# Ledger of designs, part 21: VH-VL binders against Transcription antitermination protein NusB (nusB)

Target 1, 140 residues: Transcription antitermination protein NusB (nusB), of Caldanaerobacter subterraneus subsp. tengcongensis (q8rad1)
Amino acid sequence: MNRTEAREWVVKMLYQYDVSKLPLEKIFENFYEEHDPGEQKEYIEGTVRGTVEHLEEIDREIEKYSKDWPLYRMPRIDLAILRCSMYEMLYGNIPVSISINEAVEIAKKYSTDDSPSFINGLLGAFVREKGLEEGEANDN
Below, E stands for the ipSAE of ESMFold2; O stands for the ipSAE of OpenDDE; V2 stands for 0.75 times the mean of E and O plus 0.25 times the DockQ between their complexes.

## First folded at step 22 (VH-VL; framework fv_tislelizumab)

Design Q2 (from M1 with heavy chain G104A; at its last look DockQ between E and O 0.86; V2 from the best seeds 0.84)
Fold by ESMFold2, look of step 22:
Structure Q2 (fold): chain C 140 residues (1-140), chain A 119 residues (1-119), chain B 107 residues (1-107)
Amino acid sequence: as target 1 above (140 residues)
Amino acid sequence: QVQLQESGPGLVKPSETLSLTCTVSGGSIRSYYVHWIRQPPGKGLEWIGVIYHSGSTNYNPSLKSRVTISKDTSKNQVSLKLSSVTAADTAVYYCARGYDYWSAYFDYWGQGTTVTVSS
Amino acid sequence: DIVMTQSPDSLAVSLGERATINCKSSQKVSNYLAWYQQKPGQPPKLLINWASDRESGVPDRFSGSGYGTDFTLTISSLQAEDVAVYYCQQYKSTPYTFGQGTKLEIK
């Protein structure tokens, strides 16, 4: 599969971790029973595990930029998208514009009509506050 | 809270098209995944299909050739059309909200509307 | 299509006793399993999602368990208001399918 498809699966796995209450290893097992990640296996596992390992910090960042909107009220697919994108920008080595664009596209496909605008605004505010410009994603 | 209400004619002749409307209140169908489900008299539940907030649809293969689900966002309504009906289509028809795109369990249901197909 | 088969078709249980309803899927559905209660003349009411997660406002006496293909709904201490037909439903893949129902009565 390509990287865009792999990122959709990362988001879906983070969603499953949140809502289905399954252990990560079971989520991976279920995925591998039905799908072949090919060259994306390390990306998928690394991103999912890394996001979960840093979940408290990532959620704090998300909540900071969603003022007056606590995480428990957020659409669960939006939260999964934000968790993936925040992890990539904080710990990954990718341009922030790519992370935001991919997050918005996943929201268009799977979440609510208002989700793309919400996600774009939240991630944009995060990037501006942290001083993360194109090519500055690892400034933390 | 979200409220769903089905409406439409209760009696339909064989071979005609049944047409139902689900009106949503307490929320916008821009954010909701409305499904149609039916229950023949004295029998269990059959999923008919879904329209996603994007406007795309997915239908039960057993009905796919005869069913159309559409939405009117300005009226906050979702409609169901089932063509070429027979007595087998007699049922209570429900609209229901699926939790989200990846979790298709139904947390809110309409009260249902009875459709009888008879000559 | 994933076929959902419930057992028993009907069940009579004394007030205050445990009621157990089983649901089996023809294919693996992981924990993509919901339970509904339906009383005469009413729509189904969601009780349990993700096999074991009780919906808000559903009494603690209702519990769900199971994974894969075998699932159980348990009412630990039956109340008169629990008389209904109960349905399981898989949402792993389309078409989403329901069990045939289990009618629960007071013995």
Scores: ipSAE 0.799, ipTM 0.894, lowest interface PAE 0.8, mean pLDDT 91
Fold by OpenDDE, look of step 22:
Structure Q2 (fold): chain C 140 residues (1-140), chain A 119 residues (1-119), chain B 107 residues (1-107)
Amino acid sequence: as target 1 above (140 residues)
Amino acid sequence: QVQLQESGPGLVKPSETLSLTCTVSGGSIRSYYVHWIRQPPGKGLEWIGVIYHSGSTNYNPSLKSRVTISKDTSKNQVSLKLSSVTAADTAVYYCARGYDYWSAYFDYWGQGTTVTVSS
Amino acid sequence: DIVMTQSPDSLAVSLGERATINCKSSQKVSNYLAWYQQKPGQPPKLLINWASDRESGVPDRFSGSGYGTDFTLTISSLQAEDVAVYYCQQYKSTPYTFGQGTKLEIK
């Protein structure tokens, strides 16, 4: 499993945590029953757990840049993608350009026709407002 | 407010191709995952397939070789083609909206259209 | 394919009494399970998703439970309008599959 695949699973787990009402540990359990994360295990668990831990903060940030589109109106997949990407940029030491690009690609695969541009725009605004630079990670 | 409506010929001859159209109103198919499901007379439900926003499709393996699903965004329509039909393909055909890519329960249904395969 | 098996095939229950329908999957589906109600001449209507969450407008007398492979739909007090065929459906993996249906009638 490569990082791209791992990120897709992070997004899916965040999605499941949002919609299925399953405990996070059950979500992990179900994943490990069917998949071997290999070298990506730390990334997957760290990103999912970290996102959930900072969920309220991340959601507030998302709302700042989506004033005309409240969270409850967003596709759940889009929300999961945004949550993952914002956590990566804020806490995950993932370069901004990579996080945004990967987020958009996930949206192209699994979300609506308009989701890629929406996600790209929102994350771009977030990056500009926070003063994050392409290829740089945020300080913890 | 979202509505789906199936349309097409109610009678198809054996070995011919069944063609149906699902017209969506009250919303754009650009944000919907549209599935096809059929129900033979007096029997249960069989999932046929889905078309995703990317344009890619996923079909039931039991029908994959004969099924084609496509969409026309400009008309807000999704089409189903089933080739080489037999009497076993006689059913009520439904188009339905799935919640999203990863949660494929069906929250809105068309009224269904009856297709009979007969010589 | 994941095979969904309902029990019983048919059920007759008196008005005001409890109706219980079971659904079993051949593989674990977590809580990726929906229930539908279908009346004659109508398409299926979604009642429950995620095994236990009622859709908007669904009466409180309908409830879903279960996880993994065993699921149950319960109508706490049967009403005349509840006469229908009920289906379970897994959406854990493709192809998505339905139970064979349970016909619920008034005794």
Scores: ipSAE 0.870, ipTM 0.935, lowest interface PAE 0.6, mean pLDDT 95
ESMFold2 (binder alone), look of step 22: mean pLDDT 93; pTM 0.956

Design Q3 (from M1 with light chain N31H; at its last look DockQ between E and O 0.91; V2 from the best seeds 0.81)
Fold by OpenDDE, look of step 22:
Structure Q3 (fold): chain C 140 residues (1-140), chain A 119 residues (1-119), chain B 107 residues (1-107)
Amino acid sequence: as target 1 above (140 residues)
Amino acid sequence: QVQLQESGPGLVKPSETLSLTCTVSGGSIRSYYVHWIRQPPGKGLEWIGVIYHSGSTNYNPSLKSRVTISKDTSKNQVSLKLSSVTAADTAVYYCARGYDYWSGYFDYWGQGTTVTVSS
Amino acid sequence: DIVMTQSPDSLAVSLGERATINCKSSQKVSHYLAWYQQKPGQPPKLLINWASDRESGVPDRFSGSGYGTDFTLTISSLQAEDVAVYYCQQYKSTPYTFGQGTKLEIK
């Protein structure tokens, strides 16, 4: 499993946490029953747990840049993608360019026709406002 | 509010192609995953397939060789084609909205349209 | 394909009494399960998703439970308007599949 695949699973688990009544530990358990994260285990667990831990803060940030589109109206997949990406940029030491690009690609695969541009725009605004620098693409 | 409505011929001859249209109102199909489900008279429900926002499709393997689902975003319509029909294809056909890509339950349904295969 | 099996096929319950419908999957579907109500001449109506979450507007007397392979729909106090065929549906994997349905009538 590469980082790109791992990120997709992070998003999926964040999605599950959002839409289901399952505790986070059960979500992990279910994932590990069917998948081997391999070298990506720390990234996956760290990102999911970290996102959940900072969920309120992250959601407030999302709301700042989506005034015309409240959280409850967003596609749940888009919300999961945004939460993951924001956490990566704020706490995960993931280069901004990589996080945004990967977020957009996940949206292209699993969300709506409008989701990629929406996510790109929102995250772009977030990056500008926070003064986050676009790092070099080092997906090591 | 989102509404779906099926339309098409109610009678199809054996070996011909069944063609139905699902017209969506109250929202854009660009944001929806539209599924087709059918129900033979007095029987249960069978999932036929889905069209994703990208235009890609996923069909029930039992029908895959005969099924084509497409969409026209300009008309906000989704189409179903089922080729080489037999009496076994007689059913009420529904189009329905799936919640999203990862949640394959159907929160909005059309009223359904009856299709009878008869010579 | 994941086979969904409901029990019983038909059920008669007195007004005000509890109705219980079971659904079993041939494979684990976790919580990827929905319940539908279908009245004559109407399309199915979504009642429950994620095995236990009621849709908006669904009366509190309807509840879903279960995880993995065994699921239950319960109507705590049957009302006249609850006469219908009920279906479970898994969406763990494609093709999505339904139970054969349970016809609920008033005794």
Scores: ipSAE 0.827, ipTM 0.919, lowest interface PAE 0.7, mean pLDDT 94
Fold by ESMFold2, look of step 22:
Structure Q3 (fold): chain C 140 residues (1-140), chain A 119 residues (1-119), chain B 107 residues (1-107)
Amino acid sequence: as target 1 above (140 residues)
Amino acid sequence: QVQLQESGPGLVKPSETLSLTCTVSGGSIRSYYVHWIRQPPGKGLEWIGVIYHSGSTNYNPSLKSRVTISKDTSKNQVSLKLSSVTAADTAVYYCARGYDYWSGYFDYWGQGTTVTVSS
Amino acid sequence: DIVMTQSPDSLAVSLGERATINCKSSQKVSHYLAWYQQKPGQPPKLLINWASDRESGVPDRFSGSGYGTDFTLTISSLQAEDVAVYYCQQYKSTPYTFGQGTKLEIK
């Protein structure tokens, strides 16, 4: 699979981790029973595990930029997207413009009509506050 | 609080088109995935299909050739059309809210509307 | 299509006793399993999602368990208001499918 497809699976796995009581190892097992990640295996596992390992820190950042909106009221797909994107921007060595664009595209596909603008605004505020806008040079 | 209400004719003649409307209140269909489910008298439940926030649809293959689900966001309504009906289409028709794209269980249901296909 | 088969088709249980309803899928559905209660003239009411997660407002006597293909809804101490038909539903893949229903009565 390509990296865009792999990222969608990462988001779905983070979603499953949030909404189900499954441990990560079971989530990976279920995925491998039906899918072959190919070259993306290390990316998928690394991103999912890394996000969960840093979850408290990532959620604190999300909550900070959600204007005092508690995470339990957030659409669960939006939260999974934000968790993946923030992990990638903080630890994944990916241009922030790419991470935000991919997050918005996943939201358009899977979440609500208002989710793309919400996610774009939240991640944009995070990037501006942290001074992470180096990734603008990677736009086409 | 989210509420769904079905409306439409209770009697439809064979070979005609069944048309139903689901009116949503207490929330916007821009945020909800509305499904249609039916239940023949004294029998179980059959999923008909869904319309997503984008306007795209997914239909039960058993009904796909005859079903159209559409939405009107200005009226906060979702419509079901089922063409070429027969007695087998007699059922209570429900609209329901799917939890989200990846969780296709139904947390809010309309009261249902009975449709009878008879000459 | 994933076929959902419930057993038994009907069940009579004394007040205060345990009621057990089983649901089996023809293919693996992981945890993608919900349970509904339906009383005459009413729409189904969601009880359990993700096989075991009780919906808000559902009494503690209702519990769900299972994974993969075999699932159970348990009512630990039957009450009069629990008389209904119960349905399982898979949402692993479309078309989403329901079990045929289990009618629960007081013995």
Scores: ipSAE 0.733, ipTM 0.871, lowest interface PAE 0.9, mean pLDDT 91
ESMFold2 (binder alone), look of step 22: mean pLDDT 92; pTM 0.948

Design Q4 (from M1 with light chain S52D; at its last look DockQ between E and O 0.88; V2 from the best seeds 0.00; counts 0 for: germline match VL .474 < .500)
Fold by ESMFold2, look of step 22:
Formats: structure tokens, C-alpha cells, sequence
Structure Q4 (fold): chain C 140 residues (1-140), chain A 119 residues (1-119), chain B 107 residues (1-107)
């Protein structure tokens, strides 16, 4: 599979982690029963595990930029998209423009009519405040 | 908060088209997906299909050739049409809210409307 | 299509006793499994999602368990108001499918 497809799977796995309450090992097992990640295996596992490892920090950033919207009110697919994208920007050495564009496209496909604009606005504010323009990444 | 209500004619003649409307209040159909489910008398539940925010649809293959689901966001309504009906299409028809794109369980249901197919 | 099969088709249980309803899928559905209660003249009411996650307002005598293909709904101490038909439903893949229902009565 290509990187775009792999990122959709990362988002779906983070969503499953949140809503289905399955352990990550079971989520990966279910994925491997039906899919072969090929060259994307390290990206998928690394991103999912890394996001969960840093989840408290990532959620604090999301809530900070969600302006009067606590996480429990957020569509769960939007939250999964934001978690993936923020992990990539903070830890993944991924160009910011790529991460935001991919997040918006996933939202268009899977979430609500308002989700793309919400996600774009939130991630844009995060990027500007953290000085991540042009692909800069910060360690946490 | 969110309420769904089905409406439409209760009697439909064989070979005609069944047409139902689901009106949503207390929320916007821009925020979630509406499904149609039916229940023949004394029998179990059958999922008919869903319409997504993009306007694309996913139908039960058993009904795909005869079913059309559409929406009107300005009226906050979702419609069901089922063509060429027979007595086998007699059922209570429900609209229901699916949780989201990846979770198709139904947390809010309309009251249901009974459709009888008879001469 | 994933076929959902419930057992038994009906059962009678004494007040205060445990009722157990089983649901089996023809294919693996992980924990993409919901349970509904339906009383005459009413729509189904969601009791449990993700196999074991009880909906808000559902009494704690209702519990779900299972994974993969085999699932169970348990009512730990049957009350008169629990008389209903119970349905399981998979949402792993479309078409979403329901079990045939289990009618629960008081013995």
C-alpha cells in the first residue's frame, strides 16, 4: 500500500483504540489478518504506538487549540485525525503541509461536513503558534 | 436531543413505489449519517442502507436494484424510495442515526412507520 | 453477508434469576457487536455497543461479553420490565446484519 493509504489505516487504528477499547496488539492482529502493509509496516506501527505513547501531551495540544470545545464533544474520527497529524508534526519529521493536507482529505472522506474546515483551522493555529511552518519539528 | 420521525403513506399497492421521509430535529444531518432499517411483521430487522455526507449511498445488496436513499440538508430530511414493491416489503420502516462512518450501530431510532403492501 | 444467529429463540426465566442470550456470527466481527431491546410497538433500544460497552441509562444488570464470533448478553437479575425481544447486530462490514431475535419471558 502507499503512504496515503497507510495513513488512513493509522487514523482508523487510533480511532479503534479510542472507541473499541481494544489493546493495540489486538488492533494490529486484526489488521494483519486482512491486510499486508508491505513497505509501510514500520510507519503504521511506529506512528500508532508513538501517538499512544504521547497521547496525554497530544490531547493537551488538541484541547488548547480547539477553542471552547472539550475533547468529549469532538467527533471521534476528527480526534483520531488530529492525534495522528500532531504526532507526525511533533515527532515524525513530516512536512507540515503534507500532514495538514492529508488530515483534511481523510476528514472529507470519513467525517462530517464541517470536519475539514475545523481540522484545517485547528492544525493551522497549532503550526503557527509552535513555529512549525515549512516542516520544522519539535522534540517533546 | 436528536429526534427522528418517519412519515409517508401506510398503504402501497403491489408494483408501485414506496416513498418515505425521515425528518430530523434537535440536530443537523450534516453531522451524522441516517440509515433505514425495516422489520416485517413478527420478524427480525433488516438494514436497508445509508446515505453519507457526500451524497453517496451504500445499500443492502438484497435491495440495491430497487432502493434509492436521498437527502435534503436544507429541510434536514432523508428520503427512502423502494420500487416495485410486493407483499414481502410489508414492514415497519425505521430511520436511525448511525454513530459515524466507521461505527454502524444505531443510538437513536425514529418511532417507525408501518407500510402495508396490498391491493 | 455475515449471518448472525441467536440462541435460544425464546426463553423463560424466573424473576431475579440470570438470563443468558447467545449470538454467533458466521465470520469474525472483532467486537463490532451491538445489542438491542425491543418491546411491542416500540423501536429497538440500544443497550450495548462494542460488545460490552453499556449505553448511558441502561441498568447495570445488563452486560455483554465476547469477541470474534461468539457473544453473550446477560441479565444478572431479571426484572418484570425486561420482558422483550433482544437482537444482536454486527457492524464490522456492510450490509449490517441482525440476529433473528430472542424472546425473553417470565417463567
Amino acid sequence: as target 1 above (140 residues)
Amino acid sequence: QVQLQESGPGLVKPSETLSLTCTVSGGSIRSYYVHWIRQPPGKGLEWIGVIYHSGSTNYNPSLKSRVTISKDTSKNQVSLKLSSVTAADTAVYYCARGYDYWSGYFDYWGQGTTVTVSS
Amino acid sequence: DIVMTQSPDSLAVSLGERATINCKSSQKVSNYLAWYQQKPGQPPKLLINWADDRESGVPDRFSGSGYGTDFTLTISSLQAEDVAVYYCQQYKSTPYTFGQGTKLEIK
Scores: ipSAE 0.783, ipTM 0.882, lowest interface PAE 0.8, mean pLDDT 91
Fold by OpenDDE, look of step 22:
Structure Q4 (fold): chain C 140 residues (1-140), chain A 119 residues (1-119), chain B 107 residues (1-107)
Amino acid sequence: as target 1 above (140 residues)
Amino acid sequence: QVQLQESGPGLVKPSETLSLTCTVSGGSIRSYYVHWIRQPPGKGLEWIGVIYHSGSTNYNPSLKSRVTISKDTSKNQVSLKLSSVTAADTAVYYCARGYDYWSGYFDYWGQGTTVTVSS
Amino acid sequence: DIVMTQSPDSLAVSLGERATINCKSSQKVSNYLAWYQQKPGQPPKLLINWADDRESGVPDRFSGSGYGTDFTLTISSLQAEDVAVYYCQQYKSTPYTFGQGTKLEIK
C-alpha cells in the first residue's frame, strides 16, 4: 500500500466515522480485518485519530471558507476529504501542494462533478489565509 | 425535492434489448449516484447496477454481460439497456438514488415501470 | 455475493402487538444494513439505514438493531398502515443484495 492508497482509506474512515454510528476503534478493526496497511499503518491511524481529535477546530476552519455552503449541506465525502487535507497541512507535515492535489484526486474518484473544484478552491483559500507555502506545513 | 421517473416500452420480445430511461427532477444527476433495481412479479429485489458521477459504472456480475447504464447530463436522464432478454427479465424496473459512493442505500425511488418479455 | 436471508417469510401480528423481523447475512456487513417497507403497487421506502438509524418521518415504533451478520427490525406496536413487505439490504460490498422479503399482515 502506497501513501495515495493510504490517504484514500483515511478519507473513507473519516467518512465512516461521520455517517455511521460506529466507534472509531470498530472502524479500525473492520479495516484491519480486510486490509494490511503495512508501512502506512502509522500514517493511517495517526491521521484518522488526529483528525478526530481536532475535529471541532478543523470544522470551524472549513466553515470560515465555506460561508455559502454550510457543513451540513456538503457531500459527506467532500467533508471527509477536507478534514483529512486540513489536518495534513496543519499537523501532518504534509506539503501543501501534495495534500491539495491528493484531495482533489480523491474527489474526482468518489464524489460529485463539482467537488474537485470546490475542494481545490476551499483548500486554496485556507492555504492563503494561513500563510502556508508549497512544501511547508504548519508547525503550530 | 428529488424525484425519479422510469419510462420505456412495457413489452419487449425475447432476444431483443430492453431500454429504459430514468428522468431525474429536483436535482442534478451530476451529484447523484443512480441505481437500477428490478423486481419480478411477486418476488424480491435485485440490484442491477449503478452509474457514478464520472460516468463509470458498476454492474451486478449476474447481469454484467448484458447490462449497459449510461447518462445524459444535458437531459438529466439515466438509461438502462438489457440485451438478449428472456422471460426471466420480466419485472418492475426501478431507478433509485444512492446516498453516495460509499453509502449504497437508496433514499429516493421512482414509481417503477413494468416490463414484460413476451413473444 | 453476500446472501441476505430474512425470517420469517410471512408474519401475522395483532394490532398493537410487537412485530419482529430478522435478517442474516452470509458474510459480515458491519452496520451497512438498510431496511425498506414496500406496500402493494408502490416502490420500496427506506426506513432505516446503518442498521439502526431511522429516516426522517419514520415513526418511532420502528427500530433497527444488529451488527455483523444478525439484524432485526422491530415494530413495537403494529398499526394498520404497517401492513407491507419488508426488505433488508446490505451495502457493504457490491453487488448490493436484498433479503427475500417478509410479508407482514394483521392477525
Scores: ipSAE 0.846, ipTM 0.923, lowest interface PAE 0.6, mean pLDDT 95
ESMFold2 (binder alone), look of step 22: mean pLDDT 92; pTM 0.949

## First folded at step 23 (VH-VL; framework fv_tislelizumab)

Design AA1 (from Q1 with heavy chain G104A; at its last look DockQ between E and O 0.87; V2 from the best seeds 0.86)
Fold by OpenDDE, look of step 23:
Structure AA1 (fold): chain C 140 residues (1-140), chain A 119 residues (1-119), chain B 107 residues (1-107)
Amino acid sequence: as target 1 above (140 residues)
Amino acid sequence: QVQLQESGPGLVKPSETLSLTCTVSGGSIRSYYVHWIRQPPGKGLEWIGVIYHSGSTNYNPSLKSRVTISKDTSKNQVSLKLSSVTAADTAVYYCARGYDYWSAYFDYWGQGTTVTVSS
Amino acid sequence: DIVMTQSPDSLAVSLGERATINCKSSQKVQNYLAWYQQKPGQPPKLLINWASDRESGVPDRFSGSGYGTDFTLTISSLQAEDVAVYYCQQYKSTPYTFGQGTKLEIK
């Protein structure tokens, strides 16, 4: 499993956590019953757990840049993608360009026709406002 | 409110192709996963297939060789074609909206259209 | 394919009494399970998603439970308008499959 695949699983698990009402540990259990994360285990668990831990903060950030599209109206997949990407940029030491690009690609695969541009625009605005540098880890 | 409506010929001869159209209103199919489901008289429900936003499709393996689902975004319509029909294909055909890619429960349904295969 | 099996095929329950419908999957579907109500001449109506989450507008007398392979739809107090055929459906994997249906009638 490569990082791209791992990220897709992170997004899916965040999505499941959001919609299925399952405990996070059950979501992990289910994942490991069917998949071997290999070298990506730390990234997957760290990103999912970290995102959940900072969920309120991340959601507030999303809301700042989505005035015309409240969270409750947002596609759940888009929301999961945004949550993952924002966490990566804020806490995961993932380069901004990579996180955004990967987010957009996931949206192209699994979400609506408008989701890629929406996600790209929102994350772009977020990056600009937060002063996050492309290719550098965030020290926050 | 989103609405789906099936339309097409109610009678099809054996060996011919069944063609149906699902017209969506109150929303854009650009954001919807549209599924086809059928129900033979007095029987249960069978999932036929889905068309995704990308235009990709996924079909029930039992029907894959005979089924084609397509969409016309400009008309906000999804089409179903089922070739080489037999009496076993007689059913009420529904188009339905799936919640999303990963949650394929169906929250909105058309009223259904009856298709009878008869000579 | 994941086979969904409902029990019973038909059920008669007195007004105000509890109705219980079971659904079993041939493979684990976790909580990727929905319940539908279908009345004559109408399409199925979504009642429950994720095994236990009621859709908006669905009366609270309807409840879903279960995880893995065994699921239950419960109507705590049967009403006249609840006469219908009920279906479970898994959406864990394609092809998506339904139970054969349970016909619920008033005794």
Scores: ipSAE 0.888, ipTM 0.939, lowest interface PAE 0.6, mean pLDDT 95
Fold by ESMFold2, look of step 23:
Structure AA1 (fold): chain C 140 residues (1-140), chain A 119 residues (1-119), chain B 107 residues (1-107)
Amino acid sequence: as target 1 above (140 residues)
Amino acid sequence: QVQLQESGPGLVKPSETLSLTCTVSGGSIRSYYVHWIRQPPGKGLEWIGVIYHSGSTNYNPSLKSRVTISKDTSKNQVSLKLSSVTAADTAVYYCARGYDYWSAYFDYWGQGTTVTVSS
Amino acid sequence: DIVMTQSPDSLAVSLGERATINCKSSQKVQNYLAWYQQKPGQPPKLLINWASDRESGVPDRFSGSGYGTDFTLTISSLQAEDVAVYYCQQYKSTPYTFGQGTKLEIK
């Protein structure tokens, strides 16, 4: 599969981790029973595990920029998208503008009509406050 | 307080097109995945199909050739059309909200509208 | 299509006793399973999602369990208001399908 498809699977696995209450190893097992990640295996596993390892920090940032609404009120697919994108921007080798654009495209496909603008605004505010546009270069 | 309400004719003649409308209040269908489900008298539930936020649809293959689901976001409505009806299409028709794209369980249901196909 | 088969088709249970309803899918659905209660003249009401998660406002005497193909709804202490037909539903893949229903009565 290509990187765009792989990122969609990362988002779906983070979603499953959130809503299905399965341990990560079971989520990976379920995925491998039906799909072959090919060259994307390390990206998928690394991103999912890394996001979960940093989840408390990532969720704190999301909640900060969601105007203090509790995360349980956020569409669960939006939350999964935001978790993936913030991990990629903080720890991944992905340009910020690409991570935000990919998050918006996944939201257009899977979430609500309002999700793309919400996600774009939230991630944009996060990037500007952290100064990621100016000082942090992550190669593709 | 999200509410769904079905409306349409209670009696439809064989071979005609059944046309129903689901009106949503207390929320916007721009955020919802609306499904249609039916229940023949004294029988179980049959999923008819869904319209996604994008306007794309997915239909039960058993009905696909006869069913059209559409939406009008300005009226906050979702419509069901079922063509070439027979007595087998007699049922209570429900519209329901699916939780989201990846979790298609139904947390809000309309009251249902009874449609009888009779000559 | 994934066929959902419930057992029994009907059962009668004394007030205060445990009621158990089983649901089996023809293919693996992981925990993509919901349970509904339907009283006469009413639409179905969601009780359980993701096989075991109770919906808000559902009494804790209702519990769900299972994974893969075999699922159970349990009512630990039956009350008169629990008389209804109960349906399981898979949402792993389209077409989404329901079990045939289990009618629960007071003995």
Scores: ipSAE 0.818, ipTM 0.900, lowest interface PAE 0.7, mean pLDDT 91
ESMFold2 (binder alone), look of step 23: mean pLDDT 93; pTM 0.955

